# VHH binders against DExH-box ATP-dependent RNA helicase DExH16, mitochondrial (SUV3), part 3

Target 1, 187 residues: DExH-box ATP-dependent RNA helicase DExH16, mitochondrial (SUV3), of Arabidopsis thaliana (Mouse-ear cress) (q9smx1r213to399)
Amino acid sequence: LVEDILKVTGDDVEVHTYERLSPLVPLKVPVSSVSSIKTGDCLVTFSRKDIYAYKKTIERAGKHLCSVVYGSLPPETRTAQATRFNDETNDFDVLVASDAIGMGLNLNISRIIFSTLQKYDGSETRDLTVSEIKQIAGRAGRFQSKFPIGEVTCLHKEDLPLLHSSLKSPSPILERAGLFPTFDLLS

## First folded at step 1 (VHH)

Design b6 (framework vhh_rezetamig_d1)
Fold by ESMFold2-Fast, scan of step 1:
Structure b6 (fold): chain B 187 residues (1-187), chain A 123 residues (1-123)
Amino acid sequence: as target 1 above (187 residues)
Amino acid sequence: QLQLQESGPGLVKPSETLSLTCTVSGGSISSDDYYWGWIRQPPGKGLEWIGHIYYSGSTYYNPSLENRVTISVDTSKNQFSLKLSSVTAADTAVYYCARGSYEDYWDTPFDYRGQGTLVTVSS
């Protein structure tokens, strides 16, 4: 049978990184709905239209306010948005952002949720590279922060296989986060 | 109920393009619950993943094959296809089309496959 053959051929050993900083936990389940978004979440998308659409939808539910970060925001505005998100004393406890979250910002992100694994690169819509996925996912959790363990998942279940396979790839882009699969926790 | 059936030529000459089609019956290729792909087994070797396609049309390919592989879908015929260009004797294998389920992808990336079709690359 196919399943028997694939099980025998498959790798039984989980992939570990050698970073000793924040562990990164890929979740087995998607978020599925913006209504299940929680404090410390960063929803990642790649157009201004989608950033503001998600912000509006999340805020209309009445539980959270969203800071936004994307590349064409002025640096001072990006810093102000990041500072607001990190501040525990206000209601701006969710971030909706592009890949610009990696650009010189210190962010207390608990869980990264990819709304999509594709972006428009200025000429075509394409899949994110393994390095891009790892760089963005690696923003979840931070050693000695409020969220020392980062989680990463997708909004749509169809994107989970690519997310998980990308995180298992041997690229060294994850500088501060280790990859620690936890089947017992994620089942 | 679900059946996947490979079809295409059993013999391809070196440097030509291998073209295979998978016909899906008993299930819809347009479902967002599944992805559809190709795997192969060369004689005396293990299974090798070639690539897969999502209902959205997004494709993912084995990096060792990505410059030679195209996977496409025809939802009107409930079919998906593989084109592998510039074939050599190393591409001789039994080729399987397969379905993957997002619920079980962590343990078993493909939960169903066709019976397979032997493709020989020879002059």
Scores: ipSAE 0.000, ipTM 0.164, lowest interface PAE 14.6, mean pLDDT 77

Design b7 (framework vhh_nb_b201)
Fold by ESMFold2-Fast, scan of step 1:
Structure b7 (fold): chain B 187 residues (1-187), chain A 122 residues (1-122)
Amino acid sequence: as target 1 above (187 residues)
Amino acid sequence: QVQLQESGGGLVQAGGSLRLSCAASGRIFSDYAMGWYRQAPGKEREFVATITSGGSTYYADSVKGRFTISRDNAKNTVYLQMNSLKPEDTAVYYCAAELTSDYFEYGSDDYWGQGTQVTVSS
């Protein structure tokens, strides 16, 4: 990955697997508590009940208000919630969301925090796939004006090894210079 | 346009310490992630450490516990404190500034310094 950076920023320009030269940066430490959530964070979870439970817990601290996004919201409602989160003039500065954030929404997320790396898929509870983790994590660090480096971590320490190993794993989407063209700074 | 200038390299004995500095000029420094990379003779360039605009730090496994990256936004400078140096740390050390492009189709505005030589004698 660092070799790809050097080639693109060198004297000769070559077509490489990555479209973005700035990394998605995995954090070495978990958030550990929702009290450590900050402006621009997106807390990812996979049930409607957990989305609203986290929203309530975060808002009780009195520091933030949360917009919500999940797949079964009507498209107009998802767009309105995303627009409210992106608007820096209001107090809705945290997003609590499902994997629906990977599906065509324009979201200015600074840091992705996975509350869990498991989801119910309609038949069983299972670990997220590498592709699912990369798709969600790849939403971090996307701003209209600045596009700063995105950060990704977990709420719980126990989930960090799976997150880190997944981000280092090859992906057919990434190998095609595809939709999530970021690279890991940590070799 | 960002220009990066490294300093602080030199010859040091194994077990010694060195502090590298990288001064940035041009664009807004505080919006950039700042990193250090190194290239030893006959080797490819490798990642050493990075510090994000928000202050989070990340290190290559080979330098964890020995090297510390920090930044001073008021001075537009990033630092690498290198302790417990080993002969295998001998390399040219490069400073990099990394910012994601505003356009999906474009790469970031990444900038590189000219490098500073670090030699660790046994």
Scores: ipSAE 0.000, ipTM 0.101, lowest interface PAE 19.9, mean pLDDT 75

Design b8 (framework vhh_etentamig_d1)
Fold by ESMFold2-Fast, scan of step 1:
Structure b8 (fold): chain B 187 residues (1-187), chain A 125 residues (1-125)
Amino acid sequence: as target 1 above (187 residues)
Amino acid sequence: EVQLLESGGGLVQPGGSLRLSCAASGFTFSSYEMSWVRQAPGKGPEWVSGISGSGGSTYYADSVKGRFTISRDNSKNTLYLQMNSLRAEDTAVYYCAKDQWDYETSGEYDSFDYRGQGTLVTVSS
């Protein structure tokens, strides 16, 4: 006799508070290891050095090849990398990228995985803002694509509380003001 | 009204198998992570397994890895748990749960948005 425990407080309607045609689902558990990377994953990090390090580590496992996207990549190269990632006829089925994925690219991302929730902004290492987290996470899933439902999580479990609290924070605008920073892959 | 209805439990011998089902209604099933949570007699609730809304990611407690398989059929709004190589310590009431986004609520029965009535699994010879 369980009548009272059948009540809930309106979770179902909240999926549309992200103003998306495709649902965005924050996962409860981290990926924990790059060995758990899957087709359609985008691993997000904030230096060119880390982008290429993760690409090498993922590809070394022999299951996936990685396309890369970051802000200082020329627009033609970014478009070519995005097209290669989206193409289902090749083995480039994982993306390793910076916040440049928010810059008008069409990407068939199934799951966003934050390797970190901090970035170097040219002066200091700082936490990502709520708006930055929401804009990046919002790239998971695309209406009428191969992945109509987007998922988002972290590589490390310690980052999950910040990810989840940020996604729950009210924000009318998910757009980032100003230009994306350039990334340094060396040192 | 969110409603979850579990079925498939019963009495089984050690080493046997059972398949649990959960019929969901009242919410957009494919948009939410679903979990199985169990409660053994005289013990607190234990999170067993979870599955993402798309079915693309699955998660297991160490006690059931390699023996249990979680799956879902979003066209039928149904969650499944295939249980193989059952042990006496798997004896519990099994609950289907609609998960919240909060990482801290994982693994706690009363922290889920909703649970069903449960289905009893008894493993004994």
Scores: ipSAE 0.000, ipTM 0.130, lowest interface PAE 18.1, mean pLDDT 77

Design b9 (framework vhh_8cml_1)
Fold by ESMFold2-Fast, scan of step 1:
Structure b9 (fold): chain B 187 residues (1-187), chain A 125 residues (1-125)
Amino acid sequence: as target 1 above (187 residues)
Amino acid sequence: EVQLVESGGGLVQPGGSLRLSCAASGFTLDYYAMGWFRQAPGQEREFVALISSSGGSTDYSDSAKGRFTISRDNAKNTVYLQMNSLKPEDTGVYFCAADLSGEDYWTEADYFGYWGQGTQVTVSS
């Protein structure tokens, strides 16, 4: 149900419609194999070695080509990779990426799949923080796009409890929180 | 636009049958538990039936058990409610809803984040 809202801006009256934003759905089942990867998937991992290993494994089946995004790519290269992934006229329909996807790129991701919920931070291997998980997962789905509902899961079943508990954890409320659904990463 | 649209409601005599449909657009049903709820004027929404994301599990309210059957066709992005042996107390607006919590066992309306506009079912002699 869309409601019309009257807003006064200076001397002008503007009519605005309330629109629903994209929900995020945590899945209960893992993607147990990279053979189950589908168009619109983003497989998330945290080393360049693993990014390229997953890209190679997915592409060997001959069904998908993978764009890549990670933080140490130059900004113009990250943008080019994102544009290629979003372009539905080519075969680059899967993304293999790090947490750099949270850095303001426009990405038409249908489903986020965490290969792991741990990363090496330059000093130690540690669990991802709640904020890191939410920022990455929140890239799934985009309002008024091909994928208006985002999905998030893990590659391994053992990681699902941490994913689900993290998504349920409280996060800071922004001033415009009333415009966002509870499951759009606002707890 | 993400939308659930119910259809198949109408006026039916006691003992009759109706088949409700819920068509999803703008998203896929594959990973959502889907529920049917009903609401009479001035009442809160009442649980009727639930089907798990896989279709392997179903749950029904006590009033619906043995008379109603919930089913899904994920390839058609549609959920159904077959209602048999209808009674006047089944009268109400019937809503389909998607469980965004990922917990198939929850029957409380608060766990269903995505709702259709409803279809009217009237059982009257």
Scores: ipSAE 0.000, ipTM 0.084, lowest interface PAE 22.2, mean pLDDT 77

Design c1 (framework vhh_nb_b201)
Fold by ESMFold2-Fast, scan of step 1:
Structure c1 (fold): chain B 187 residues (1-187), chain A 123 residues (1-123)
Amino acid sequence: as target 1 above (187 residues)
Amino acid sequence: QVQLQESGGGLVQAGGSLRLSCAASGFTFSSYAMGWYRQAPGKEREFVATIYSGGSTYYADSVKGRFTISRDNAKNTVYLQMNSLKPEDTAVYYCAAIYDWLGTPSEYRYDYWGQGTQVTVSS
């Protein structure tokens, strides 16, 4: 899973750790206002109405422009929005998205901010599952990108306990052995 | 009330093709994202493909270029066209539905599941 490599680069020595997943840091403080939104942020929400409302609110402050990604956008539109967000030469440096940010897209997300930890499922409003929270949070940071360490927090202080407890909770995947078998000759 | 009924499974030779169908009833089909999952004996259920209410699609890396998901809202049916089948595609294939989902699918997000249809790929 993890391979440590010591490299000498020019006049400096770098220790490189090869890891399949980027490190993730849960933050202890919420993002309370649009003035705290920064380059590389992804604000996660679960309705189209909220996506476009947050986009408008963030852009109104005049500091950032937002790209948008959610699952029901056409694939070409999702790719164009992702490309625009990743491009450092423009002002589209914030993403407002559903958890569809993982849909075959390379996204240079620095910090994930949950606007809410609840979704409507067609019958009721319920808390996100531990698995859903971990999957979304795990999209912060990208190995070999500008943001090799991801951060995750909530927009509202009241949601932090559920976020933190979810990230600490075990899952069947986390409990399995980390051993990988050597591929043997079949004959 | 709500039903998802898969069909089209069976035995096929490696390199062959199968088309799975899932007939839905008891809900407003056009408002739901539809997905396919599979489970081989002794393994966890894994995601295969999804099609959102707006028609956008997403595939697991293991099936990209080989499988195609589509839907017919007039017939309340979702399809999975499986080409270039491999022995490792052998599994029970499940149809699943979730209301107006904006995110990526996982087993734990779907509201409704079918009973499954067996696909066996012989080498």
Scores: ipSAE 0.017, ipTM 0.427, lowest interface PAE 6.2, mean pLDDT 80

Design c10 (framework vhh_sonelokimab_d1)
Fold by ESMFold2-Fast, scan of step 1:
Structure c10 (fold): chain B 187 residues (1-187), chain A 123 residues (1-123)
Amino acid sequence: as target 1 above (187 residues)
Amino acid sequence: DVQLVESGGGLVQPGGSLRLSCAASGRTFSTYAVGWFRQAPGKEREFIGAISYSGGSTYYAVSEKGRFTISRDNSKNTLYLQMNSLRPEDTAVYYCAAESIFYSGTWQEYEYWGQGTLVTVSS
């Protein structure tokens, strides 16, 4: 058996300390370009026009096809787009979406990428709240999926400090991220 | 935006073939996903197939897969539907349509529509 073989050889067997990391991993580097988008990515933006523009730009590179999710899509269409993104047998392996992903959809997202940390709220353009950032970022990774550990970053390096400070802010841990124990809960 | 005009419809005998074209105006056609729909007399509008903005991906309704082929030529701003082994039940007005997302799955999400071209399959 493989275990018996490893015990007999003993070669290159070292004591490795497992690092207990958060189930949601804030990245220290930005994506910098939509050309660096990869399978399982969700690019988050806050207008239908920007969703369309990013979808077109990503698909133009010829490596990926994008499903889309935003609030004004009919529920049946949102479900169909989510199902298509989750299905590994097709080429729709990237999602371009609004904050609608934070509510009621099952999505196999590996990495959340914020294109911006500002939105128009119906009266003014403002920064996203800590709660909004955590709600969206918490969709990265999903228990018992192919992406159990999620990653989150920004498209632009200038947004990283606000992302990182927001994720460290005192706020309840989102349920999806909380399915895995943190180091503090295991001590 | 984009404007679409279908052509190539007509009378064909069962078992025959027909190629429809859809001419788009404007420089933005290559930025839209496009599809073909049909509507038979007294029936609802039915999806046939869609093609991505570059032509690199296609999606077909299960009932039409194998007999119909969708293609596009962005240099000519034209969309095509090749129809083979035609049956009387294929008699319908055929429409081309453009959408900003590929593939929505619903005709209501298509933003721009042609006027339609009639295909009649009979002896």
Scores: ipSAE 0.000, ipTM 0.178, lowest interface PAE 12.4, mean pLDDT 77

Design c11 (framework vhh_7ubx_2)
Fold by ESMFold2-Fast, scan of step 1:
Order: C-alpha cells, then structure tokens, then sequence
Structure c11 (fold): chain B 187 residues (1-187), chain A 121 residues (1-121)
C-alpha cells in the first residue's frame, strides 16, 4: 500500500505504480478546457475527424502546436510525428492521438487527457475496457525522462469515476518493472 | 433526452448589440463544456466560442474583442453577448453541447435549431 501510493505536490494527488518503473498519478480534477492544455499533454480521442478538430482548437489558442498519432497513419509517419513531439527544440509540444499510443511508440507524455471513455468500434459506441484505459493511461510518464511521473485525467468531470475505478482494477497480466528508481523527488 | 433551445436573435443595425441565450435540458449542464457556432448562408459552420465546465473560455480571434461567452449553471443556460455587430455577423447561431470538435466531427447531434441574427442597415 505504502509502496503503491505516493502523495505528490499536494493533498489531492496520488501516485500508483501499477508495476511500472514510472509512477502514474490519477488526477481528481478534469482538464475542462483546451486553454488549460500544457507542454507534454496528450489529448486522447478515437476518430481522425476528432483528432484534427482538437488539433485545430488547441492551435487556435496560440500557445502550442500539435503532433498527431492514430492507427491508420503509415508507420513511418507515426514515427516522424512521435519524434517531432519528443523533440524539445520545436514548438510541437502537445500530442492529439488515438489508442494507437497504447502500443509500440516511445512518447514523452507528461499527462494523458481522455476526451471520452467511449469509442465507436465500427458497429456501435461502447465504453472503453479496463485494459484499453490502462494501456493508454500507462503511456504517461517515462522512466529516466523529463517526465518521470505520469498524470492521467479526463476532459469531462463525469468520466472521472470510470477512469479511477478502471485504474484500480486488477490487470490479468502485468510484468513487474520495480519501483521508481530515483529518490530525487523525495530528497 | 438532450434538448437545446436558442433565443435572442433578431434584426439589428451595424454597431448594435444582441444577447443570445441557450436553454439546456436532459443532461447535467454543469458537467459539460458548451459552444457557440454560427453558419452564414452558403458558408460552412464557424466556431465562435467555448466555455468549459470550470468556466474557462476560448474564443475565435476574429470575434474575441466583440463577443463574450458565459454560463449560468443554476439556470442551465448558456449566453453569447455580441457587441459592435457587423453585416458579416449575419448567420444562424447554434448552441452546441460539448467542445467545437463535437460539432465538426458529427460525433454528437446535440445542437439546437439555431437562432437567426441579421445585421443590416
């Protein structure tokens, strides 16, 4: 319990390891505004139209440029977008992406923001599964990177209970990665 | 059932002001961002402003100095205060549940029937 839960930078933030090298912090408050989007954020949505609409909305605020990742992008293009997002020497400091980030890409994401916890699967709109939520949320934070602690939240307040309950649910298979190996945060 | 009903449109002279209202029902209004979108005859829809559940606002740069979005959660009502109106502001104005992306993508059909604003001399 003590090794699983850390209080970081305040009384409303908890860190859960979930057998990750980097802690993951489920936030208790939503990011209710795209004007509150910050460097290292990844806004998660589930259609190409939604991805480009969010990109346009965030960029119109004039503070950030967005890289884009979704499954139907060619692999070379997905890698180029990820590389651009990770590169700190440019203004592309926000990612708008689908569940394609859940597997196979190295991304320096600080905070995952779910725009919705439902997706259209080609025949119906359904809730994301616990495994889907965990795979996506688990992309926040990276061991030995500038974002060693990942955060996860929702855009809409009403989605927070499902997010929090999903993250607390047991996973069928997780490889043990150990504890977060730096002590600088507590020193 | 989600219902959005806009009002407050009408004929106004250039330089005039109008306040649009949107009465919302069928959902927990305070939990959602709300958006104003307009569509002029023969044109595509144009995003005007969004207000989040927390009260933060985002505005299109072309109208930012003239239009103000606000909400009253106790009354389940969204507002758009329009000042210094121009003939170019002539359009149907729609109240939308959610962020601008929801209007652009068609992932939700929750927009009202619209209220007509006509700016003419």
Amino acid sequence: as target 1 above (187 residues)
Amino acid sequence: QVQLVESGGGLVQPGGSLRLSCAASGFTFSNYAMTWVRQAPGKGPEWIATITSGGSTMRDDSTKGRFTISRDNAKNTLYLQMTSLKPEDTALYYCVKGLPYEFWTGSTDYRGPGTQVTVSS
Scores: ipSAE 0.000, ipTM 0.116, lowest interface PAE 16.7, mean pLDDT 75

Design c2 (framework vhh_etentamig_d1)
Fold by ESMFold2-Fast, scan of step 1:
Structure c2 (fold): chain B 187 residues (1-187), chain A 124 residues (1-124)
Amino acid sequence: as target 1 above (187 residues)
Amino acid sequence: EVQLLESGGGLVQPGGSLRLSCAASGFTFSSYAMSWVRQAPGKGPEWVSGISGSGGSTYYADSVKGRFTISRDNSKNTLYLQMNSLRAEDTAVYYCAKDLYSGWLTEPYYFDYRGQGTLVTVSS
């Protein structure tokens, strides 16, 4: 019986149902291809040129249209792009974006996909910091949105170890609570 | 409104097979880890299996490893449990559950929603 089963989880199930945290789930597998992009995905990259290149590649397949968000867009334009991505009545169901998604936008992102874990910072190409990775990844899922559980992965398999080690680092995600494995689990 | 509707249960002889289905609606199916939970008559609930939102990670209770296979079709918003080599002790109501965590981070006792259930009876 449902009530007999819920008795085991008690008030915890009820609390999680009505006032749940937005869990963040690191995936063990890469996306491997932009052809595997799906509704609610945000593909993260770090140049305007790459943002528009990925947008064109994804849209060429004819399955999705992409909104774009990057730091040099005016705030009004970034908000308009975010609103268009969130609106389920249109075909703009994928986001291609930079780390500007960490700047307080309301985004219904289901899954964050890092195209790379390096960026040019104006002086040199470097690895993303643990804080940068966590801030970006933490935008996946949002409490009381259509995607209350977020997923995060990479486009390329070679980037997964850095993603996983960064997420296991003790620096917390300040805005989104998530459980990260401290040890690798057997599949 | 979140809705989960299980089907595919029935009476089967020991050693037989059944495939359970769970049709999900009211949420973005691919964004959630999903689990199967069962409750045998007079017993507490037992977590059976879990799968991540993408399907890339799967986990099984020791009691069903090698016999059961969890899978999902995100294009159809459907979760499956293929049950082979069924035993009398597999007799239970099987519930589809929207998990709070992925299959590899699955907390077997914490779910934000459970379905209506489907009865599986394994008996000669």
Scores: ipSAE 0.000, ipTM 0.082, lowest interface PAE 20.1, mean pLDDT 75

Design c3 (framework vhh_8cml_1)
Fold by ESMFold2-Fast, scan of step 1:
Order: structure tokens, then C-alpha cells, then sequence
Structure c3 (fold): chain B 187 residues (1-187), chain A 125 residues (1-125)
């Protein structure tokens, strides 16, 4: 356990949380409907089928076009989709993506919306880990971008408690996907 | 559970400067985003500036950009607003506000849970 390791080395028993350059604001309300999707939103889901289903549903409303990012896309294709999303001169102003956004991509995301906090891991459907939630949520907002402050919420209200407790939980994370702040839900 | 007390307001001439302070008492100050709002006579409270939990990011209203600087000292549980190049239009009661997180845009006064009593700023010849 990390606490045991820290005790042996004589360090503080607290788990270090990496500070990000841009703040992350967890919202108290869900989006509730894909009709409430707006420019700069990234809707996160974990299957290719659901990514394309959400893309179709959002685009059918006639207000937005969606770029897509998921792990099995070739790296060059993922970069091209990210570049298209970041470009303000086109109508591709919404991203529908998997956890692939947490690694190696420059994205001008305003708000991350988790459609679900569960994924299939090759054997079973399970809850996302704290680290997985932090890696993904940490992509909202970007220092020196159009969206310097990031927001994160869920599509469904039932998922908000797990989201909020995960963001509050201390966890070492990768620097690029670092979360800030850690917050107290009891004031 | 945070109490906020503003200070540093006063009368200043156009083009002058003031530094406002907001002292927080209570626990977990570093867990709160801190905002400054102002209210002129006959108007609603309007957003002036935001600073995040560790001070890593700031945002300003269009009227404050380039003239005002928000900062915080978490060791002293204090947030500051340095106001330069003051104009008569900056006259109002300045409020310090705190929130753990927001339900919508952080420039809405409705998003903040804790408020100070305000400090009067008057810009007049």
C-alpha cells in the first residue's frame, strides 16, 4: 500500500496528487440530455459502438458536428481528429471519445461529460478506477487555450457521487492528465 | 464552513490604485475557488475575478482585464485584488466569495456558497 511505503521511507503518509496548470471544476448537476451538448464539450464513453451512436444522435440535432477519438484509431488519425476538434473555423466543435483522450493529445476541451463510469475490461464490466476518472477528467480545460478552466460532469445524475468522490480522492496520476484541485465536499 | 472578511476599500481618485484583501477563517480554505464580485448602486452583483484553489489559474471580467490582478496566499488564508487605473465606473461594494465547485458558470454569483459583507470602493475626484 502507498501508505506503508511512505511510512518506511519516513515521508508524509499522504498520497501525492499532481497539480495541473488549469483548474478543474466538478459540476453538481448532470447534463441529463445530449440535446444540452455545447461547443467545447467532450462526451466520454467506452465502446466504439457507443461513440458512433452518440455522434449520430448529437449531429442529428443539426447544431454540432463531432470529431471522434478512441484507442484503436491509428495515432495519426487520433491526432487529425483532435486537430479538427481544436480548429475553431469548422463545425466540428464537439468531441465524442474514449479514455484515449487521457494520453498524448492536445485538446481544447471545455467540459467533459461522462456518459458512464463503467467500462468493459475484456472480462467483465467494472467501475472506472479513481486514476482512470482523474486521467480523463483532467483533460478538461487547458492552460493558455480558449478554455483555461475545465468543467466535468456526468450525463446521468446517478453517476455524480462516484465522479465527485473520485475527484476528491488522493491519487498519483500522470502529469499531463493531472487533476487540480482536491476539494472537500463537507464545508 | 468558511467566514470571509474584506478590507482595503476606500476613496481614491481616478487613475489611482487600491489593494483589497479577503481574510478567510475556518477549515479547508485551499479547497475553495475564490471570487471577487462588485455591486454598484441600482445594479446586480457582477463578476470581477476568479482564482482557483492553489492559485494556478485566474480569470477576469472584460472590464477588469489588464487593470486588476487577483492572487492568494494559502498559508495566510487570504485572497487579494490589486486594482490599478481605477475609473469612476469601478465604484461599488466589493465582495469576496468562495465555492467548492460550480453548478454552471463561475461568473454567476448564484454559484458561490460563502460571501463576505463587502467593502466600499469609491472612485471620485
Amino acid sequence: as target 1 above (187 residues)
Amino acid sequence: EVQLVESGGGLVQPGGSLRLSCAASGRTFSSYAMGWFRQAPGQEREFVALITWSGGSTDYSDSAKGRFTISRDNAKNTVYLQMNSLKPEDTGVYFCAASLYFTGSYDSSHEYDYWGQGTQVTVSS
Scores: ipSAE 0.000, ipTM 0.134, lowest interface PAE 15.1, mean pLDDT 77

Design c4 (framework vhh_sonelokimab_d1)
Fold by ESMFold2-Fast, scan of step 1:
Structure c4 (fold): chain B 187 residues (1-187), chain A 125 residues (1-125)
Amino acid sequence: as target 1 above (187 residues)
Amino acid sequence: DVQLVESGGGLVQPGGSLRLSCAASGFTFSNYAVGWFRQAPGKEREFIGAISGSGGSTYYAVSEKGRFTISRDNSKNTLYLQMNSLRPEDTAVYYCAAKFYGLTDYWSSEAYDYWGQGTLVTVSS
């Protein structure tokens, strides 16, 4: 996965394009069965109701326990859930989460599984953008971590073509978060 | 309150056909994978087939592939099972079941959240 970073310093504008240090592998097969869920999986969905429904379903099979991450969790709770997921000494080895996984958390995700490629945006249900798909998928794998190779797939076979085409699409220029962001904001 | 109500069962001759229906109410039907199970007296509950919430994916027990067809109509909150070339061994109570769509061990009755009361199918001359 290629990332484009735009930096502004004084009158200079630099555009840096970086290749992902950790490879990202789009899978050709969906993960639809609870029996195919493995340690390091992150199941991505876009409502709290669905997050807890998937957590219940995965845990019912008796092989995994799930940590949860979503945007309306307090920051301390999100950090505690992330820490529990990353801890290899417990049974909380699967994550069920929203796009909030992109919000500066340290997460040892091996494989991203999109439950859906649509989200409710406050007015209607719409398709995820290419940028949203790439941002979420890019959380799989991490250089020099337990999972140096990331994988990405969908829960539904019918979603695979959109996933694969989105990952092949050019990365758009990043939207500005502000002219001079601080490291405290970006940690 | 969640309800699943099966209908269409009855007596049929060997080689005959039946279409079972399951009417769902009290939940968002399209968010649930739904399936058919059967149970004959003295036997374990057996998976027959399931269909994803969108209807885009179907799953069948190997022994039933080609004879049974599962379908759904989300506008009517209804699940169907078309049964062809029926055999005496198909005699059982047929159950409709629903599970939150997504990760699925479709073959495991323990994975399902909601169950109907069943409809009896008897295949006999």
Scores: ipSAE 0.047, ipTM 0.440, lowest interface PAE 5.5, mean pLDDT 82

Design c5 (framework vhh_7ubx_2)
Fold by ESMFold2-Fast, scan of step 1:
Structure c5 (fold): chain B 187 residues (1-187), chain A 121 residues (1-121)
Amino acid sequence: as target 1 above (187 residues)
Amino acid sequence: QVQLVESGGGLVQPGGSLRLSCAASGFTFSSYWMTWVRQAPGKGPEWIATIYSGGSTMRDDSTKGRFTISRDNAKNTLYLQMTSLKPEDTALYYCARSLDFYGTSEPFDYRGPGTQVTVSS
């Protein structure tokens, strides 16, 4: 869709860095243990095996139940899991998920915790890109929601430098001139 | 090893009631959410209800007024109380240990062999 806009209306498109209305706070300390998971947390990992392993470990402590989101779940199932996580009347108050949380789901996430900053891309295990890290971290908090301030950190101390350097890098967003301040108008 | 064994099925007349049980062994039952599913002849599996360790439930809208899922963690047993049974409820009913709740193609990692419920007049 962006490529088609640039071909037809190049003069109506500019590169602009968005000021996030809901603050995103990179934490300077890691979580260090899944026993420190709390209500509103989303633990991010990149394999189904790890998603279910973390779900089991968190739930075994008896304090939380976890909803699950990953890309190969059918869209209806992803929506049902998101709805369950957002519902305050049940005990499913933690999310364990992949980068699929970036796929247009409405999620009331308070804190994003990266279990790892590496993923298998179909051919090799590699570091996440700056864009991938920012897209995932950007799901923490939401303007005028239950969690208006988002937090982001890592499970492991060793991953913090890559997280912090990635979040410091500016991300330009392409917007049509005169359509500010909403990104949705470009989709 | 993980085992799930259902019981309580049988022949019942329309409007009748049955209580199904699922006896679990080989794992810490209280640490898992449990699901009832059914499969009618020639049809795919249909999710009925899921119950969490604390007793909270998710239920299919079409059956939630007639079916109640419950659990007894001290006895490692899952239950399904069925009331106002209809011929359309005829199916093999099985319990499952769930990694996901309803709507996924891989909703559980273990299931029992099932117990047959037949509703006829």
Scores: ipSAE 0.000, ipTM 0.127, lowest interface PAE 13.8, mean pLDDT 76

